# Miniprotein binders against q56419, part 135

Target 1, 326 residues: q56419
Amino acid sequence: MEGRTLEEVQEEVFKRHGVLVPKKELEDLAKALEEAGLLLTEKVEARLKEEEEKLKRERPMRLAGLSYPEGEREARAFLEAFRASYPGEGEEARVLLMPHLEPSRVPEVYGAALAALEKTPPPERIYLVGVAHRPLKEKAAALPVPFQTPFGPALPDLPALQALDALLPFELFNTPLAFREEHSLELPLFFLKGRFPEARVLPLLVARRSPELGEALKVVLRDFPGLLVLAVDLSHVGPRFGDTPLTRTLAEEARRRDLGFLERLAEGEPEAALAFLGANPTRIDGVEVVASLLPLLRERKGKVLAHRLDLEAPTLSAVGAGTLVL
Key: E = the ipSAE of ESMFold2; O = the ipSAE of OpenDDE; V2 = 0.75 times the mean of E and O plus 0.25 times the DockQ between their complexes.

## First folded at step 10 (miniprotein)

Design ia6 (at its last look DockQ between E and O 0.01; V2 from the best seeds 0.00; counts 0 for: pae E 14.1 > 1.5, placed apart)
Fold by ESMFold2, look of step 10:
Structure ia6 (fold): chain B 326 residues (1-326), chain A 108 residues (1-108)
Amino acid sequence: as target 1 above (326 residues)
Amino acid sequence: GDLIERLEELAEEVIRYLKEHGEEELAREIEEQIKDIIEALKSGDTESAIEILTELAETIARVLHRLGAPEWLVQKVAILIYDVARALGMSPEQIYEIAKRFMRAIER
């Protein structure tokens, strides 16, 4: 019926079945379908508004029992197992790049992040910058509420968040619903809260590069010192990501792009790191975050502690993850 | 929300906590400062209202820290103070300075 006028449908029915359905009856059917669609839309919108109101009070765990244990004691043991997956020593981080990929897929990469946190003095607050996987109303957003974890609530640093909001040309607290299922904050937060249970958090998402965010954060970090965490994944290659099936050549290119990107960041050259990616042919996840945070990354030298290009045999795809300290 | 309503909500949260902890004289002082803000606004003296709010924010932070107020209350009060500051038309730079004064006072 779609793509045809009601008169065309009426004529076709008459031709095939010998029955002339009055135009009014077809119009009534079309109107009823439209009204039913409006009612379904209103129910969905009401549920979303209810969920949005809940998110104005707290952000509950969504991945407990799936990606990490719900109970505190089991969660502590889980965290220690990840640390043990990286036998090396870390280095102190003023800026930490770590993944948000499912932890069990890249255990030594999360272990390297834990090793860096062991060398890092406990911060007053953590600027946790993830990647928005749902649309934001603006280029970036925050959610100024407690995030639940097995180690207790990660409390927001409201003075620092409000200071950040005041410096931006857009409202920072703009899309609470985008945080509902956002694993790029929840998964890194599990490790960060487990290691720094007293730190407050600035939970931030980037959808599109915002030079204004980086400039504002540089000011806020000077007056509200803390740990900056870029919670990003690296290359995404293969059919799951709109690519051809994974080949050895594609995997080698993804690894080369990942490491070249990380190494240029480690030399304090974030513009060179972005330029190295060009059109970003392996779809490194962190480009919008890095592009937003240039003022915080320039001339900060450091070290790549770990990298894995994790193979997804069922999808013939791969995702890169790394740990970088600056 | 109306500016007066926001000021009254700020007053309610802080004064209730202070009275519960035996600080009735300070609660009266804070109530008077909020009244002074409202009177300055009624007379069109926004500059005085901003000055009073700025000093009040530091005082509230210092008192809540001294009394060992739970972090959730400190954060709720901070949000209310910044909401009032924005409603007064304070610039982002002015609000940023209030946030820094609040943080220093919370840390003593």
Scores: ipSAE 0.000, ipTM 0.280, lowest interface PAE 14.1, mean pLDDT 87
Fold by OpenDDE base, look of step 10:
Structure ia6 (fold): chain B 326 residues (1-326), chain A 108 residues (1-108)
Amino acid sequence: as target 1 above (326 residues)
Amino acid sequence: GDLIERLEELAEEVIRYLKEHGEEELAREIEEQIKDIIEALKSGDTESAIEILTELAETIARVLHRLGAPEWLVQKVAILIYDVARALGMSPEQIYEIAKRFMRAIER
């Protein structure tokens, strides 16, 4: 009976949230429920509600001690090492495209982002636009709470977030649970907060292309100027992503698409960048973000600072990452 | 009636996306598999229908992931598969296994 209840709960959570809760977490929850005489479903729902209620106050670190150091001193040394991994100089950014891939996989790409940030005057606010790797209720979402980092909390710009919400045809503050473990915001935010400790943040996720988001942001940026950051990865190729194992040909195609995409963005031609990808057969992660932000990317010239296609050897798969300044 | 309608909806969403992305052969294959499920159901062979659905769900997940389908579409398809699975009378355990396979196939 207990197994059916756990699996039923997993099923319901999957249906409702598009998330598969790990069996171990459910087992621990089940044991706690058995002790409490509560139905697994009720406790999972209660736990999810509790997590949602916590996310009304703050977004805790999830990747501290895993992807980056938890301690501030160690975190600063981490930033310095990543910056050192990129031998080049940066350029001033008004728009920064950077990865959200595991930092250890593409250190020089993050280093290039840090190099750009060194040349960038401290912004009052950062519009951080990530990719939703979990379902959203709307095309885009925001979480208007402090995000914890080793450098202290990244505080939300509530006035700018409210202004953005008012201009969108949908509720911006939707799907808070999607932010709980979203690495596309957490990882770039580490670097951004480390460089700009006083900047407020607008943490945004895009699940689907929203032209309305770009148009609304264009208006909001007039009254609330800041740095726009696109936290996106590039090609995803190999068995993890439904391809054959990485070959020279597949890697060359991924690189061609990544660079062709970034170069067209650097020329201020985001529509041409999207058109160049066509059906996006190498699964460039940032497509929906770029498609949403077209009004902000048009006619802006910039420079590609770094690119890497990183091999994940255990899966014979690869992910592209790049740093672009506009 | 409701089950067939959900299968048709599933087919329409997936096939449309595949055709839009130039995967016409795969779209035809998926369409055939959905037809096979419907035929199995009409014949009273629920076991075969469940088996085909289980394989199809994983295939769809892999293909959508391969094509870089937007998360909303993946979610919509997952919900449709769930609804079909429930309508087929699959146990929570069986549905969970489908969900697990589906999620693994789309894991980034």
Scores: ipSAE 0.019, ipTM 0.250, lowest interface PAE 6.1, mean pLDDT 85
ESMFold2 (binder alone), look of step 10: mean pLDDT 82; pTM 0.793

Design ia7 (at its last look DockQ between E and O 0.65; V2 from the best seeds 0.00; counts 0 for: pae E 18.6 > 1.5)
Fold by ESMFold2, look of step 10:
Structure ia7 (fold): chain B 326 residues (1-326), chain A 108 residues (1-108)
Amino acid sequence: as target 1 above (326 residues)
Amino acid sequence: GDLIEELEELAEEVIEYLEEHGEEELAEEIEEQIEDIIEALESGDTESAIEILTELAETIAEVLHELGAPEELVQKVAILIYDVARALGMSPEQIYEIAKRFMRAIER
């Protein structure tokens, strides 16, 4: 990095390119670049406001053609390929934990979720709870609009969403822009909508643990029964996440924490699952969601159907994903 | 929107649908209940307006379900009902009771 004056820059340009640029011209150029940067920032901000207004009416697909096929016929074939990646049998779920990691990285984990859905009676509605990757104004948020999928729009359960909002001490619908690129909802929704094309959806995000959300959902679920889906990933380890390069020891620790967390959830002991993680040194993604939903997870026993700690070879990092039915 | 405008939009959506599907008697009954809400508000009787709205929400849900109304219309009507409930100053618990009654009627 250099702290050079414009004259020093002028000399450098002359040495390398044989062109003497007057000092005033370099000053004008620096000002123009600064102004251009401001204009680009203003243009981005204007587009985000435009997107926010559109998100108040519908949430379009952002990952079609990237994470799954855009066309319906190709998307159905893609869905079935995931099911085939898990040859086992599922179990009926009242609560399903599934990942939101890129589907092609953990095909058998998504396949296990599909196997569970095959054993699950079609719900009237799905409470889809993801992890906010952009800031929320509150601890949690929802976007009460249709979410587009290759299988048609996933319609919101507006009465249940309004009931939930009414029970919370904060506004649930005040961060629409946070949903714009939120893959923790879009990726699981592809699978859920493909299996349950008539189910309505409550698309929910958690940024920070909210006991109020769990208590409110317990009330809403009693009167508006449906499938509860925790769309969460597990350990995040390696340099991309602030660790040293992935070692065998770090990977095994991440795997042990992932499985120990899932197994304690499967025993109906969500507080014990959180306590097992302590300070969460492998950064299991789902802790804020689980901590919010304790009243819905207690005493609910089930089974871990799949787990994978997937290696990101270029970054020497790994992310864990699992499928749990309760 | 204000309370009267929201009540009128609710009426328009439901009554036009019913009349287009030959249910003029039901449309008249619903219109009368909306007029009763307006009359209660004009007399300063907010408590009666809330009671009438609560029963009207269930009635609308039952009628739309019986006719097999499109899901989009049912959801639009539910939102209008909740907007009216909030404009009436109903508590979160009261709004939740309306939502429960509406959903139970639709599901049956």
Scores: ipSAE 0.000, ipTM 0.211, lowest interface PAE 18.6, mean pLDDT 86
Fold by OpenDDE base, look of step 10:
Structure ia7 (fold): chain B 326 residues (1-326), chain A 108 residues (1-108)
Amino acid sequence: as target 1 above (326 residues)
Amino acid sequence: GDLIEELEELAEEVIEYLEEHGEEELAEEIEEQIEDIIEALESGDTESAIEILTELAETIAEVLHELGAPEELVQKVAILIYDVARALGMSPEQIYEIAKRFMRAIER
């Protein structure tokens, strides 16, 4: 390598393409390239172009066999087990806020989402709004292709996506590589597709506050009605996120912020929910999504079905997750 | 060049499906409409091209729905129509109206 470290290549690729290439993959590629006398960056870029071309056709599963079962039968048993983990009954949702955290960490929170979906009539389409954990070219993006699931492909609602794009001041169909490994869509989609196999999907990512998205969606939803799903996590606290190790005080503050956020959303006061967080010192993940969807969340009353602050013991860090119906 | 290629691809996908399903008359009608769009574009009559495309989009959607076309084909056609509409310089409102018409046609 011409004086560059694998970390520098990884950083450069991340900056240019919004993709974090696994270090192991870079190591294997670097070894192969050293043998071939080729530059690592060029090969990574070529591979990313190939992946981008594939994403024009479909988004393959990335977490099958890891976060959820790959096989349909096993996936159905997985859904039932998660539903069983929540002892309550759900409510009909027009808007569902649910987590995108690793399902095994917060099973009852996903179970609460499934309980809500049981009380929800099958929608024609699902507006699935996730969090971009990678940079987007624009404030928000969509990927207008089938998303693979154990229950078959989740097909995009192209007419509704086109209508949405037409109403936005920016190109909606941007940064396809950001969807490649985005778990904020893949994990919720497993549960959604398993419950509503015939629903079309609008897979949306928000990187930054886009009031334009909320206004556009409000118009689109009149002509293209559907279930709105906010796939967001809540507080992120501890060393992984730049804090001290989790303490009782830090956990209480995280829970206070999570619940205070969700309760204000449940009251139909999304602006009050955002104002309550202020500078967001506990790093609630869903802030940019909620801020983008204000027109759709106003005056909608609902209920918090579940909340958990889950400890990741190896890092002494915790992530909040919640399920809210509106 | 890109717009004509997109129109040709749209034609090929729809005509091939219609011919495979015994709708030869309808395939000919769609081919004629696409030719009319191309002629309108070549003459600089963008307004006529937009009108024809708008009607064609609705017709294609209705036909694909009636024939029970695979969702993958309907999606591909919807993308192509959208790309053509953008290439024609249609306003966001006009494109939105096409999307609504297309959706209504496939939901009947």
Scores: ipSAE 0.011, ipTM 0.277, lowest interface PAE 9.3, mean pLDDT 87
ESMFold2 (binder alone), look of step 10: mean pLDDT 82; pTM 0.785

Design ia8 (at its last look DockQ between E and O 0.09; V2 from the best seeds 0.00; counts 0 for: pae E 11.5 > 1.5, placed apart)
Fold by ESMFold2, look of step 10:
Structure ia8 (fold): chain B 326 residues (1-326), chain A 108 residues (1-108)
Amino acid sequence: as target 1 above (326 residues)
Amino acid sequence: GDLIERLEELAEEVIRYLKEHGEEELAREIEEQIKDIIEALKSGDTESAIEILTELAETIARVLHRLGAPEELVWKVAILIYDVARALGMSPEQIYEIAKRFMRAIER
């Protein structure tokens, strides 16, 4: 009854039912509904505050038993199966682009990432840069806590995170709740932690392109060397993403955009890769991350190891995933 | 050592920019603060060097903001301040506070 007076409600009840409800009874009802709404809001706020406080200590597994095995033994067998899905050899990576799409949808793409990690000397730390799927208070964020995995906790690199925060024009540790269910960190981290159990992690999210982040990371990486991982997906096409139903033509365009983007990155030309996408008509997920990290990608040549446009027939949609080493 | 070279590089970048924009008195003030840091280091007084660097960083930020300095220069100077602070052996908390004060002053 928003926007109506109690007298109007009283009159309508009388017209419909022939009963004049006293104003006090209507006032009591309105007050009870208002109080119930306030209590519901208070309960939601308290729950969110409680979850935020938990995230200041650790980030628990959210996808164990759903996207990967909960137990450590089973998790290692899972890694082996994914590596076996990619029959090729990897190359050493200073920068690795890998997906965050559900692993079972693109097993050979994750397998290619594992093949690259086999050729990569164990880093002291991993700069894991994902895509924020929930709003951030700033352009980018980090969560400086252990992330739980079946292989044990992935410990944060606190000195490197502090240095990064110190070089940004905004507070880096700004949105703990955005990490609560963020699969763009959790899914790649499972593979990275399984291969590099001793590496510390800088868990980073990008919501909107931040040139400041790339410049700051260039300095921090010089003083805190490590592996840079862009945990991003590629094209998103079809009705699930606000597009027309997937056709052969749309799928071919998505593959062309994905591969053209990756190939230009592999030539050390990240600006050309972004320009190739134009308005990003196939909604490549990694654009904001690449645009943030230009200083780290320029002139760094490498190789595309794998690509898949994964089709979902029931939704007439598809998502692209790739593995790139630089 | 490498720290002295970093301080000299910081001085060169800031002082050149200030002189190009007619701020010779401020350039001399900043040059003197850098000399004071070097002298504190020569006397083994790292605590004074850190204090002077903290004030220097804030002074540079205000001047670059007032002059409308290009983003490239602002970031280069911020990175040099970070390098100097790290080479001084400052704790992450000290480095964080200096860099934060610098970046907040630039945004304002």
Scores: ipSAE 0.000, ipTM 0.260, lowest interface PAE 11.5, mean pLDDT 86
Fold by OpenDDE base, look of step 10:
Structure ia8 (fold): chain B 326 residues (1-326), chain A 108 residues (1-108)
Amino acid sequence: as target 1 above (326 residues)
Amino acid sequence: GDLIERLEELAEEVIRYLKEHGEEELAREIEEQIKDIIEALKSGDTESAIEILTELAETIARVLHRLGAPEELVWKVAILIYDVARALGMSPEQIYEIAKRFMRAIER
């Protein structure tokens, strides 16, 4: 460790490889390295390479038994309870914006998404576009492997992924380790797979706005029609995100920005939605995703089904979540 | 060098699978076509290389589909073809056409 703390090593590995190694694993590794006289970095790199090789075959569940049930029967009951938490009716979606926040924090928002999915004919494929909370080598990435769920594996649409890759000016299949623990895909995918068990999936991550992605997807969607899902959260305010503790004023501003963003999207004006946010002082999570998908969002009218600003009491911080159908 | 290596990898994957499934004649034909691409590249005839690759891609797709090849193999082969196509300087439109032809050939 050459004088570095486990936390510093964890941060470095995260920054370099886009993987959060559990402290316990780092401790075990540190002990093993002390015994072997090896550098922590070499063993961590070897482990990361092994994990990368596993990700060539499948993406295992990481949040099963934590954020959602691992067992299929319990998972179905979970879906039903979430659907019941939203008292409204859904609408048919061609584009669905839904959260990727911890489901227990915003059950009715996920319930609204499920309500929309009930009115949506089963798609052949789902374009699932999440937010990269880890660094990517490129602006966007895909992982063309099965994603494990309690309902069985979500299988990739390889032909559509190949078509997309062919149209992009960068390698789409980059940074597989960024997908290992990415909840922005795993959590929405639970609900999507539960509702549409036969749909193929294109698991996509956006780290930075890529206009090329939207243009490429627009072409691909002509030959490979499917449901487009934006798995994005909204405002992030409070101490966890660099603000003062949540106040009424800060919460009102977050809600105003969230709703103003969603309503402009609902009117088919994604550029206006982005412009409305300006410098994005409340840190709406989905900005780079929306900015990447402008060609697919233009002129599509829809409806905001749900919104919540959820308080994380221990940190006096809040995160916005919404469900939008287009 | 990298392009030739990718073509060789493509050849190995496809030829191995075909031989394992009793398609020895087709394996030889594909091997010959890949050699022709390599020769075209060595001679600087990029246009001929692109033409052969385009036809070969569709042929490979049809055969893999007919034989019920695993999706993983089909994907690997497709990616190799696309990488070769990119390395040849094919336009996005041209690459997309190869992709379309490939995908149509593997559609059920």
Scores: ipSAE 0.007, ipTM 0.192, lowest interface PAE 10.8, mean pLDDT 86
ESMFold2 (binder alone), look of step 10: mean pLDDT 82; pTM 0.793

Design ia9 (at its last look DockQ between E and O 0.01; V2 from the best seeds 0.00; counts 0 for: pae O 5.9 > 1.5, placed apart)
Fold by ESMFold2, look of step 10:
Structure ia9 (fold): chain B 326 residues (1-326), chain A 108 residues (1-108)
Amino acid sequence: as target 1 above (326 residues)
Amino acid sequence: GDLIERLEELAEEVIRYLKEHGEEELAREIEEQIKDIIEALKSGDTESAIEILTELAETIARVLHRLGAPRELVWKVAILIYDVARALGMSPEQIYEIAKRFMRAIER
């Protein structure tokens, strides 16, 4: 009905069915449809407000029983299985890049992250920076509440989060609903909390690059030292992402982009890593996070521990994942 | 030592910008407030130094907003205010309130 008058609707019904419906009957129908639509909108808005208020107190597990076990004992066995899928040793990390892709798709990539955590002294806090998959009101956001895990709640580092909020030109605590289903935080957090059960967390999302976030974090990390985790995936190629079906050529381009990006990060050259991607033709997921965090990545050398471009056969698409320590 | 250095850095950044934009009177006022902070510290009057810094931060925020100061200058000044407040021994809540109010005033 949008953009149409009642007369236009009446004419179309007559054209299609040979029946001239009186204008009054069309007016009654239009009013009923508007009222039903308004009531549905009111119910949806009320549900969203209720969910938002719940998220201001805690963030519940959404992927327990789906991506990882719900029970603590089974969850610990799950961690050990993932560690075993990576036969190598890790290295100490001050910065860890790890995926947020479904863990069962890239087990050795998560295993490499666990290997790095084994070599990393337990931090007092973890700066967990994910990718917003829902719109944020600002370029970045945090949710200063406990995140539930099978290993117990991951408690927020409120002093560090408050310091970060105070040093930004926008309100950091701005979009609670964006965290409701945000797997880029929940999936890495499962592994991090399992390995560092006493560490507090700063759960952060980036929607669009924010140079001010990186500068503020440099100050906050100076005063509140901890582990910085970039929870990002790499290339996204194939029809699911708007391409033609995955070909050998497209897959090799995606691998080249993934590895070239990671290698330049490993050399402490994050600007070169971004420049290498150009227009980002394989849609590497971590670009906005890296672009935000440049002050924290410069001159930090490290090593790429693992990479996989994982095929989604049903969709003829693929997603890249990697593990990088700095 | 470190506190005095931070105060001098804050003064240098703000006063230079103000003088470049014809705000000689405000630059002098800010220079005097920084000297007052230093004098309060020399006399052991930390409470006066904190109060002066709080008022100074508001003054700087208003003038940088009015002049449309570049983002990089605003950010550097905010960090210096934060560092000075920490060095003065302000409570975490006081520090966060000053820095947050400064950044919010500029973003408006």
Scores: ipSAE 0.164, ipTM 0.637, lowest interface PAE 5.6, mean pLDDT 88
Fold by OpenDDE base, look of step 10:
Structure ia9 (fold): chain B 326 residues (1-326), chain A 108 residues (1-108)
Amino acid sequence: as target 1 above (326 residues)
Amino acid sequence: GDLIERLEELAEEVIRYLKEHGEEELAREIEEQIKDIIEALKSGDTESAIEILTELAETIARVLHRLGAPRELVWKVAILIYDVARALGMSPEQIYEIAKRFMRAIER
């Protein structure tokens, strides 16, 4: 491609396909990987370009029939079952922190989010801020297209997205392919769209802390009010994440950090929440999102509705999930 | 000689970063695994070297990701792993499997 370094091509292939071609042998490996359909050859480039062009129009469901039902009727029953899994009542949310973990792992945590949404007046728009599990070109990104759901498309709020872009020191509409399979948006969006079918959405991803994002959003929210949703998980502990197998001590530490983080957020002290984590040894997923949104979280008091540390038995690992209302 | 140099470079990059972030135990474990790869290579046990590298690659990816390592570092380390994998005579398909595992470790 005109103007790209070999390294940039390698990086792009790696990001898009999970294939890394050694720099010294790119040509030799390219042929074998082409035959396997694994490398950015002309054919793969054309396919990726086609997929990118499709993402200019819409973001299709990727987890329908896997993480949630594809059919609307079944999807509604799914929502009701998740709501039923949480026996408590919710509270009105201006800010909702909820998980993006596989729903079946933490049903009551999603149920708590649904309970909060029941007490929340239908917003005009939802600022949905997820975690970028794939690299972004910038610290944050947005995809200004409809996201498909079983309840119909979640339509973007283009005016609000444009206002946000105008206030950021970087191009907001970057790395569209990072959204293609990003579950941190798709899973929460299922629940949000099911509850608020008419709400516009701003699908945002954070890869690295961006104080500029929080400041820009604070301004945008004045003219474009809406519900702010942080779609984040909490601690990630065990062998899948580079620890020893889950022990009682490790689980207690993960819970302590998760709850200590959430409680400080509930007190309106997001800086204290971040400081409490320090080096984040239990790998709370939402740190970069919270760090980006400090201006929107300060002095907001709320309540922790649910928390779970869910064991993945095959890997002896665990992931924390929580629901917080502000 | 080139392979050992690449392994040493990989070790240096990862271990330095881990130590800087207080992960001394993990740094030692990774250092030991790299030493084991080198020993396997010296003994002519390429199969064991490939196995250790495959597991190590995934571990390094997970750890760097969880520590919030700069993308540039993660990429540099990935390239080094692939250079080592190629030098071990791994097929493109085998290298792809390492890459896939590496990416999965970063994505989740």
Scores: ipSAE 0.021, ipTM 0.272, lowest interface PAE 5.9, mean pLDDT 85
ESMFold2 (binder alone), look of step 10: mean pLDDT 82; pTM 0.789

